# VHH binders against Putative cysteine-rich repeat secretory protein 14 (CRRSP14), part 25

Target 1, 255 residues: Putative cysteine-rich repeat secretory protein 14 (CRRSP14), of Arabidopsis thaliana (Mouse-ear cress) (q9ljw1)
Amino acid sequence: LNMNNPYLYHKCSANQGEYKLGSLYKKSLDSGIQQLSKDNEVFRGGFVYMDHTDPNGTLRVYITFQCRGDIYGSHCRSCFATARAELFKRCPRDKAAIIWYDQCFLEFSSISTGGKINYDDNICIDTARARPNAKTHTGDDSVLEFLRLFENLTNIAVTKRNNFVKDVEKPALYAAGEKRFGNKKIYVMVQCTHDLTPRACVECVNHNVRQFQDCYEDKPVGLKKGARVLGRSCNFRFERYPFVNAKTSPNYLKF
Key: E = the ipSAE of ESMFold2; O = the ipSAE of OpenDDE; V2 = 0.75 times the mean of E and O plus 0.25 times the DockQ between their complexes.

## First folded at step 19 (VHH; framework vhh_7aqx_2)

Design aa2 (from j5 with Y31S R100L; at its last look DockQ between E and O 0.02; V2 from the best seeds 0.00; counts 0 for: pae O 10.5 > 2, placed apart)
Fold by OpenDDE, look of step 19:
Structure aa2 (fold): chain B 255 residues (1-255), chain A 124 residues (1-124)
Amino acid sequence: as target 1 above (255 residues)
Amino acid sequence: QVQLQESGGGLVQAGGSLRLSCTTSGFTFSSYAFSWFRQAPGEEREFVGAISWSGENTDYADSVKGRFTISRDNAKNTFYLQMNSLKTEDTAVYYCAADLSYYFFYESSRYDYWGQGTQVTVSS
């Protein structure tokens, strides 16, 4: 599998204001970004908190970066570098922004977003063409099977450790796999940010999976060719083709 | 490679104080939440206290609240457990732990890395 790292989406948050060139905020942001680049050989993401207190108050910068569960080390660093460069280009002087690539996302903010499920920044991407006036079916067998698959996948994500990272016993908050539906296969993935508890992760993924149908007027969820929901707190994706590296994917399941 | 090393343990009389240190290397210190756990002989490992990645939030087991304090020094890649008013029941091996999370967890299984432990013995 030849994996590339396409750009997916970005969001500049105007509600947090802008920083000036040469400002303390920018300096702090740059410093934080630099810190994130100094992770260990199993680099898979991280977050940095920068602060500065003066008589006028406390300046805060929160930076969060996370790679897809099957992406580590140099590949993850590469994604970071790309994300960083593009985010600053696309959101110049914005105090808050987030960018998604296929293999990672990067966010910075002047307010803390950690530990909270954030649905506001969710974006849906459908690889299939939208079907005008398509009816969604609740209770359809295909939909139920799809939901069950993601339920199982999510359970794995929140119970099984990342076998590719030494001395990490916590749940990976990531799982991927494949399942045959008739004569076809579906490839699936779920991932939560590390700040979430297993319970929160389940909540986040379930919410996004179930609400996915609201994103598009198209075929029932289980009948879609492929799609993903990008979120600050969790993501899921399904395709009819392999899209993760099964060799480096923790908890890759063949259902 | 990642390393966590506890220090400061030892023998102390009841009512006394100790300060444990956990020195870390191999990861970005500022990105991690930290905790202390302890395990007495024949007992399960139990949560003692923790500090969030920002240092703004701490919490402690009920058994040590008001007596123990956790702090962190990002410049030194070290976080601490100040133990005051020690009791014989505080006798245990104390472990420091680190997790790549915004906030700490009470469950030991949620922590990425662990120290080797340091013995704390409180005599009557």
Scores: ipSAE 0.005, ipTM 0.270, lowest interface PAE 10.5, mean pLDDT 86
Fold by ESMFold2, look of step 19:
Structure aa2 (fold): chain B 255 residues (1-255), chain A 124 residues (1-124)
Amino acid sequence: as target 1 above (255 residues)
Amino acid sequence: QVQLQESGGGLVQAGGSLRLSCTTSGFTFSSYAFSWFRQAPGEEREFVGAISWSGENTDYADSVKGRFTISRDNAKNTFYLQMNSLKTEDTAVYYCAADLSYYFFYESSRYDYWGQGTQVTVSS
């Protein structure tokens, strides 16, 4: 089921402690992950927040899984399978952990954070800057065009529903698009975890865009070749090449 | 240096209207997201409404939606809060806030620049 899903990053949380092998916590965690793996509706919609308990209801584990907003079905399931295998190898005894892949992330925790923004463990991965002596057709205005596209995508993400998911009127909390500037194009994506309200999604993405300005901009050269910010509650990415499937991206924008 | 100054507060009867202004100096109007907050005595500062950097996107607290509107005048470096159908519950000190962000925030702690506030009192 491995389709070479690119690994990006992971974190094992020390703040929630470790579980003992064979413990009720581990059994509940394994049971919850197994239940998720059998649920075809999760992979059709690409998101789940699971509040899972042992049979007696005495211990709770919280599991979050989300595919990138253009990824559904078997591709989403493939990313889940990769993520579950690697997460437990990398964080074998932690009560809380998260792993990010290019097409999905998987997280578990002993503490409920459903519906709340989590600003912990945000990271940025950036693409090499333009060479200092290279010819350029644009400068700092490329950053402004990126930010204008980002603003438009954020508004679409929090106002328009996902027409690829049955009977859901909530906004998609995902948007992707492209914009031409000069002789170049930029491709941008924004996504929040689907358990957030639209306003929480706006708060999260704006925080990340502001917090990681050095990740996407090299003054005075301008916009970097590409960057992505990974977060527990929201993420964004831009590149000089397409990286999402426009045909399966809800509300894809071309400027 | 960037400064914000509110004006237009005062006493008004319930059901009336009032227009607040926030005049900015030190930066271009088009480079900032703007928001209005208010604080009643003994309460936390609460979000009233915001307008994005581009001016194309606005949002409002549920308690004021349909009664309040935000607008901008780039030529005057001023943004406004038009308050209609005022209620006694709207009594508060109103603050304008700005941030070097390209959208807006709902949490007051996210804003770097603040005005001094203007008192709005709605009497029955």
Scores: ipSAE 0.134, ipTM 0.610, lowest interface PAE 6.1, mean pLDDT 83
ESMFold2 (binder alone), look of step 19: mean pLDDT 81; pTM 0.829

Design aa3 (from j5 with Y31S R100F; at its last look DockQ between E and O 0.01; V2 from the best seeds 0.00; counts 0 for: pae E 17.2 > 2, placed apart)
Fold by OpenDDE, look of step 19:
Structure aa3 (fold): chain B 255 residues (1-255), chain A 124 residues (1-124)
Amino acid sequence: as target 1 above (255 residues)
Amino acid sequence: QVQLQESGGGLVQAGGSLRLSCTTSGFTFSSYAFSWFRQAPGEEREFVGAISWSGENTDYADSVKGRFTISRDNAKNTFYLQMNSLKTEDTAVYYCAADFSYYFFYESSRYDYWGQGTQVTVSS
């Protein structure tokens, strides 16, 4: 398994405006980032808000960071460091931005983005070359099997605890696994942000899985190629090769 | 090491008030939603109330609405349950819980960490 952590995508949100150098917003943002940088043995992400109240109101910065389910500790911190550096570099002075790496995502915003499913920032990534003039076969058995696989995977994600975290019984909101289809093997993963309920997680993943076809109109949903949808609220990925660390992955299943 | 410790419990007469505190350590307080649960002898643990990570949202069980209030103090790594107009039915062991989530949950199974509980006894 390659432990490389490639950059995937970022979005600078201009709709929330920009902060000035030396502004309270920047100070708050920096403070929040510093807070998330604190060492934790089970570091797998975090979210904080920083605020400053004056007679004109309360300025608040929301920061959300989450690692992929199989990534924790030093590796997760490493991803954070990278994400932080690049996000500020790529989105200078933006009050809101998000960046995705293979192993984590980092977001900051002047408004709360937690607790709600966000589809607006979804990005589809195809790991394979586009198939020219490919037709979608929604009734194809392979497509149905693919959907069933993700349904099952999602169900595991929202019902099974993270077995790598002690004394935590809540659903991991993460699952990965592999399934053989004939002579081929597919590797799959789903993950939701921790702010989502199991129900919301299912909704989010199902939506993204179904909408995947819309992302790639020239490619059928199926087992032939790998792809992923990155979202603020949930992600899914499938490949023909292992892409998660099965040894550190909670709820890794061999279907 | 993560720790949640309840305090403030005790014996109180019906109509009285108590303030429970849950002091936490070992995790980033501001990143967690918090809740209170209670369990009476022979009964299941039940949701009492909760507060979101930002403190902007709270909710309570119907049985305690209007009487109980939850708040949090990030500077002290402590959140509270103010219990007013206590009733004999409020007698239970009260547990504080923390979850790495933006918002609270009503299901006890969703919470990462738990306190050991504090006894609240309301006498007639």
Scores: ipSAE 0.016, ipTM 0.311, lowest interface PAE 7.2, mean pLDDT 86
Fold by ESMFold2, look of step 19:
Structure aa3 (fold): chain B 255 residues (1-255), chain A 124 residues (1-124)
Amino acid sequence: as target 1 above (255 residues)
Amino acid sequence: QVQLQESGGGLVQAGGSLRLSCTTSGFTFSSYAFSWFRQAPGEEREFVGAISWSGENTDYADSVKGRFTISRDNAKNTFYLQMNSLKTEDTAVYYCAADFSYYFFYESSRYDYWGQGTQVTVSS
């Protein structure tokens, strides 16, 4: 079981411009991040979208934080603290930035991001260990079974509630599980940010699964040993080893 | 931006040793898997060996296993290829490559960042 919280990726968005140290934007951003850090419900629920404003209500910053769907409490708080410190080191002047860790992501923006699918800031990381001449899967049929699996997981994510978080009315927007492929197991996870509707979650996952097919498939070999798509709006991952805690995953399925 | 530069290539007799270095710049706080490839004239780039960011995963082509060793010095942003018991078939241009990934890849087409290459020639 891999419970490490390694850094994965970051993006400093130049398209929203830069801020100066000491500016009102920086003060508002720091104030919003500090307010988020003190909110215990963020770390119990594992998600926040914050529309934060300066005292005079004239300047807005938008902050999003989400832990992986099996991560709560102190582990979620620890990931936030790491992401907060590192994001400002890596993107010290940008008005918009995002950083992904294995267990969470943190994002800020000068433009509203809540409830919207971000099609632009998605990255696929494949961690294949198979050599090109080593056959580990057969044909395009394995890719089709993989696509059917992710469709099933997505449907579960958008229909079943999270029983680990009290009185959350919305579906969990998270599902994980395992499936046997011949003599091997594959471990999978899908998650959308909690600010999306169930339909937007389905659209985001379907878009990314199709968009990054070349990342998780090697023709003619078939499905790679592992890959993940990171996004502000949705993410998915598969590996040949377990990487989520099944006991704290709200929708863990065995196929 | 991210830059890679190989050094340490040259002429060596069969049975000898050579140490290649790959100095990287533009790395700040990102994770990289790192690989060495080689290319003889008229051939495709061939995987030589790789090391993941954590150092927990290494692998080598069968043709060099037991003779070549990859290591990294994160303080110097430098990766090394120690080549021992060199054979004439090891003659090639050697390239270092990096990718934004936790694990390394065997396919050269997967890597976005490459050095210019350094010539290794094994005589005799």
Scores: ipSAE 0.000, ipTM 0.125, lowest interface PAE 17.2, mean pLDDT 79
ESMFold2 (binder alone), look of step 19: mean pLDDT 83; pTM 0.848

Design aa4 (from j5 with E56D; at its last look DockQ between E and O 0.71; V2 from the best seeds 0.71)
Fold by OpenDDE, look of step 19:
Structure aa4 (fold): chain B 255 residues (1-255), chain A 124 residues (1-124)
Amino acid sequence: as target 1 above (255 residues)
Amino acid sequence: QVQLQESGGGLVQAGGSLRLSCTTSGFTFSYYAFSWFRQAPGEEREFVGAISWSGDNTDYADSVKGRFTISRDNAKNTFYLQMNSLKTEDTAVYYCAADRSYYFFYESSRYDYWGQGTQVTVSS
């Protein structure tokens, strides 16, 4: 497994306010985080909902943690530990925040974000320069092949179960693979959060791919050497080098 | 100018078949995903089915699954909705839609372009 887990991005959400030291919110948040910290050899992520009702109302804390599809167990726990530490450091009193690493993301919020696709927090990351004369390559067979690859992975993500997880019949909402384009290979991955339905996942990834194009002057995604779009609900990445552990990746495809 | 034009609608008896066509112009057909929606009187517009840019992937509403089929012909800039085993509840105005995406959307608001619609009436 790739031990390199670089920080990618974080967002502190000010619109939900701040909690006070020693507050019930912080206690609940800490409790929820602790629940996610429980040892599990097959740990790939988790969702915790904390609530507390008193005469003054109901306090709610939602915590979502998810590792990249090929990351599990101790490596996933390591990512969680890092994400947790950094998120609290970077957003010390915010009731809502999210942080992305290469191998995982962690979010907490006072309002439910599950099952909802919020594109406002999407981040486009370009890892390489666009192909020269990209504007002239409209209709390029390579671009079409690239889109087909993405389509296939999206389909696999929403139809095939995670073969590494027992007793789970629902789609993995994750797919990765590689395809040769001439003398080069493209490595690609798509992933949705487990709270999404297959249809929602399709919409999410589809939207993000379009957004990527918009982020970079409406250039076809296949004209980029590598990039990713990070979202709360889904993300995708493609590179000219392998970035996913094919051995631990569910439904890794060699096209 | 982008245009989408539906055709093939009409009156048909229950159990019958219709094939709707959506002819497009003004954009590169091969780069678009397509969908069919329908709206019955007093009802909201609902997803019927969609087809990806490549045609490799399709999906349908549960109410029409197994009866309806969507296909596309890039050479003709046209995509189709084959409707078999029609039911009275299939009566609606059918709209074709296009979006510059590799897959498709289930939400109508996500589509860039729309046709004017064609009436399909299924009699008992």
Scores: ipSAE 0.863, ipTM 0.947, lowest interface PAE 0.5, mean pLDDT 91
Fold by ESMFold2, look of step 19:
Structure aa4 (fold): chain B 255 residues (1-255), chain A 124 residues (1-124)
Amino acid sequence: as target 1 above (255 residues)
Amino acid sequence: QVQLQESGGGLVQAGGSLRLSCTTSGFTFSYYAFSWFRQAPGEEREFVGAISWSGDNTDYADSVKGRFTISRDNAKNTFYLQMNSLKTEDTAVYYCAADRSYYFFYESSRYDYWGQGTQVTVSS
């Protein structure tokens, strides 16, 4: 019944090295995570990028947290608490690591990550389950229809302000919606991390849609029931069932 | 083999207009985004504007927004840049570029197919 916020995936980055427990790096990382946990504006807004340093200014830790674009407040805080606990269990000594949950992700790094597109730490998960009746859209056109839908969704994410917030000009960098294809619906979402420019968001999403085509296509021709790409910089998802709260999703669209 | 060829460049007085064409072969336009870039001597190629594979979405560099318009004609396998209210700083070699994607890219390094370029010179 449970798990409206399941664990999805994590990566422990070996290429930034390890830290010793009790080290200044670990103390600085814990201090930064603790500061983040106390900042209610993070959970009200659903995003933070923190450049945190030790008191002497000799060592820097970079921390990123983002909730899914429909998740705010106590649900966002709950996801952070879960992600924090599990990330350190899974990556106990790595200087860089990331964990994804259905409703958020948490990342830390010894190297600056803010405003930069991460092309390397992306993964695609086929989240659809098989069904006995395996087709609803067959042939080349189902992938084309998906690409057209996703083009429209991407444009909304990078051009439209969050329609729940007054006087903020920056685009939401999030969009979700649904479209009927024949007798079935597809539900879609795209989100970029809020530290990206709108154009960097396009770069990231466009790259990943191309990069992971084999993941979301159903061979020999067609579209899988669902898939998602997880990334530090952007993520997207489609399913044959609703998976975001339409009432709390900025700019939610029925096409 | 995919090929792109620009035409329509030349000398024009400031305030004037010019229309560039990019003729393509070996494509079906339905799956290719197209972009214009320009390069002044000694500088890197810079983004001018792009149009998505569907034709529904365009974007332009801030320096040309409102003055330049991108369009496509699939029947002629041709992609256009209409340049109005030209300024001397628009002087450059203009390149068309293509990539198979559902949207478009802003970075020149993301495009696999390029034309040879056409010179546009705007005199004061």
Scores: ipSAE 0.558, ipTM 0.824, lowest interface PAE 1.8, mean pLDDT 85
ESMFold2 (binder alone), look of step 19: mean pLDDT 82; pTM 0.835

Design aa5 (from j5 with F105W; at its last look DockQ between E and O 0.56; V2 from the best seeds 0.72)
Fold by OpenDDE, look of step 20:
Structure aa5 (fold): chain B 255 residues (1-255), chain A 124 residues (1-124)
Amino acid sequence: as target 1 above (255 residues)
Amino acid sequence: QVQLQESGGGLVQAGGSLRLSCTTSGFTFSYYAFSWFRQAPGEEREFVGAISWSGENTDYADSVKGRFTISRDNAKNTFYLQMNSLKTEDTAVYYCAADRSYYFWYESSRYDYWGQGTQVTVSS
């Protein structure tokens, strides 16, 4: 299993403006980041907000960090450290920014993003495009089978809790699994941010599947070899090879 | 040309049953999720129920749960709304909708295609 944590994408949101050096915003942001980095029993991410008062009133910085569903502890912390460093490097003084790695994402914003589905920052990363020699799965049946697997995992994600995390009875909002198609296998993962309700999670993922059909389907050939759709609120990925740690993945299923 | 056509509506007494059908054409039926909406006079269009592309998942408005059932027949390019234990408040124009998604939507604005609607009147 390849456990590398490659950079995937980032976005600096210019529409929220910039903070000045030494500003209260930056101090609040730093404070929030520090708070997220604190040790806990199972480090998987978190959400914090920090208030600061300027001449215009009290403002708030929102910070969200989340690791992939199968990533815990030191690996998750490592991803956080990397994401933090790179996000500030890539988006200097931006009041809002988000960065995705294979194993986590980090976002901060001056406006509340929690509990909201973000449809604006979704992107497709096509494995086929990344690998020119990648082959596709032929036939409409492959797409249907993919969707069936995806639907099953979506249901699991929004109904089953994460048994690796104590004292959290909410659905994991994460599921991964694999399915054999003859002599081939497809590996699939779906994940939502922890701030979403189960229904919102389904909606988010459904949106991405609906809007990014070209990301997973190669008409008229069938299913692409692999791809992922990244979003602030949810993401999914499928590959011909294992890409999650099945041992640490909650509710990992073999279909 | 995409077409959705409702049928099966009519007048029924309270406590009675109706089965609505939505016959579709012009798209690959198996790739679509479907839903039923309804609109009573002076009211907003409201979600009634929906079925996923595979038919494995369904959901219903609280007002119709336990009374209404949605199903689909891929061979006939038709999906259905079985309405049992009808109430006067179920009186409305019923619309079928389709979307090229694996899961369904609760919001009407998210559906690609719509039928013309069929009147259902439940008398006391």
Scores: ipSAE 0.857, ipTM 0.938, lowest interface PAE 0.5, mean pLDDT 92
Fold by ESMFold2, look of step 19:
Structure aa5 (fold): chain B 255 residues (1-255), chain A 124 residues (1-124)
Amino acid sequence: as target 1 above (255 residues)
Amino acid sequence: QVQLQESGGGLVQAGGSLRLSCTTSGFTFSYYAFSWFRQAPGEEREFVGAISWSGENTDYADSVKGRFTISRDNAKNTFYLQMNSLKTEDTAVYYCAADRSYYFWYESSRYDYWGQGTQVTVSS
């Protein structure tokens, strides 16, 4: 449906088992997803965690959806529609699954996931994997400049409220920016799911920066062309080109 | 080879001040984030405050915010905890910790390097 919202990855969790089509679990999952689809505040705010119960109160399904922090309104709703359709095609019987698109992710689970850091369902994609035949090594030595920008963006994400909304004190848990050094620019984005505390967001992002160092660094010194880490709880990305809308990114940073 | 060493602990009256120092050796100081933790008798070690590798960002436990200040001096390979308006509840062994992180951690298990600790005792 949307050519500029590429699919990135999905995971069907074997660890929570399967459901039958037509089962109470499937019906509860479908009703929760449908309820989410009708809630305009979800797409205005770009996040929901739903603890959904069947009519008899016998089953709980947990659903999480989040748009990238510069994506709202109709683009966020469009990403949700694409994600829901594809997630059920790819994971037709699993009690837990997650799918990532460039502009959002959708997750459901049979156990509670809200407010918790998921350290296990993370992957890194370098630019070569996300763009076929692209070179992954640039030979430039930009790691310290990347880390300095990333530190500043992390602080913005966990301390600054969304500057596009009024009377909300919670930090945005999203930041994006760019840094010029010489004749080059690096573009970075960091985001945590909005159900985390600011300190949990720091823990999640810091963990993933360490965990995936080999994915985004080039040895002995250097930074790859670009990479992104996808996770249920937090994600980050860097590129040598713009990939978010700076005008709709809260607290966008330019050096 | 890598070592951290605290100094500046001791006995002080409530309302007083102390400055703790943590001197480091055996690594490139400017690449590390630093944190102070403390442990009172019979209690778990708790986060006190941290400073990022650039020195630009800090955070503190709610119980000490506004009274304690962490800082770093890259030329001396030393970082500090300035403790003002001390309370008897601040009595603990204080530990400095370091980790090669682009930011810092709140969880003590994340820090690779630790000092031996210095006792701070605040008397009423």
Scores: ipSAE 0.697, ipTM 0.881, lowest interface PAE 1.2, mean pLDDT 87
ESMFold2 (binder alone), look of step 19: mean pLDDT 83; pTM 0.844
OpenDDE, look of step 19: ipSAE 0.014; ipTM 0.343
ESMFold2, look of step 20: ipSAE 0.678; ipTM 0.874
ESMFold2 (binder alone), look of step 20: mean pLDDT 83; pTM 0.840

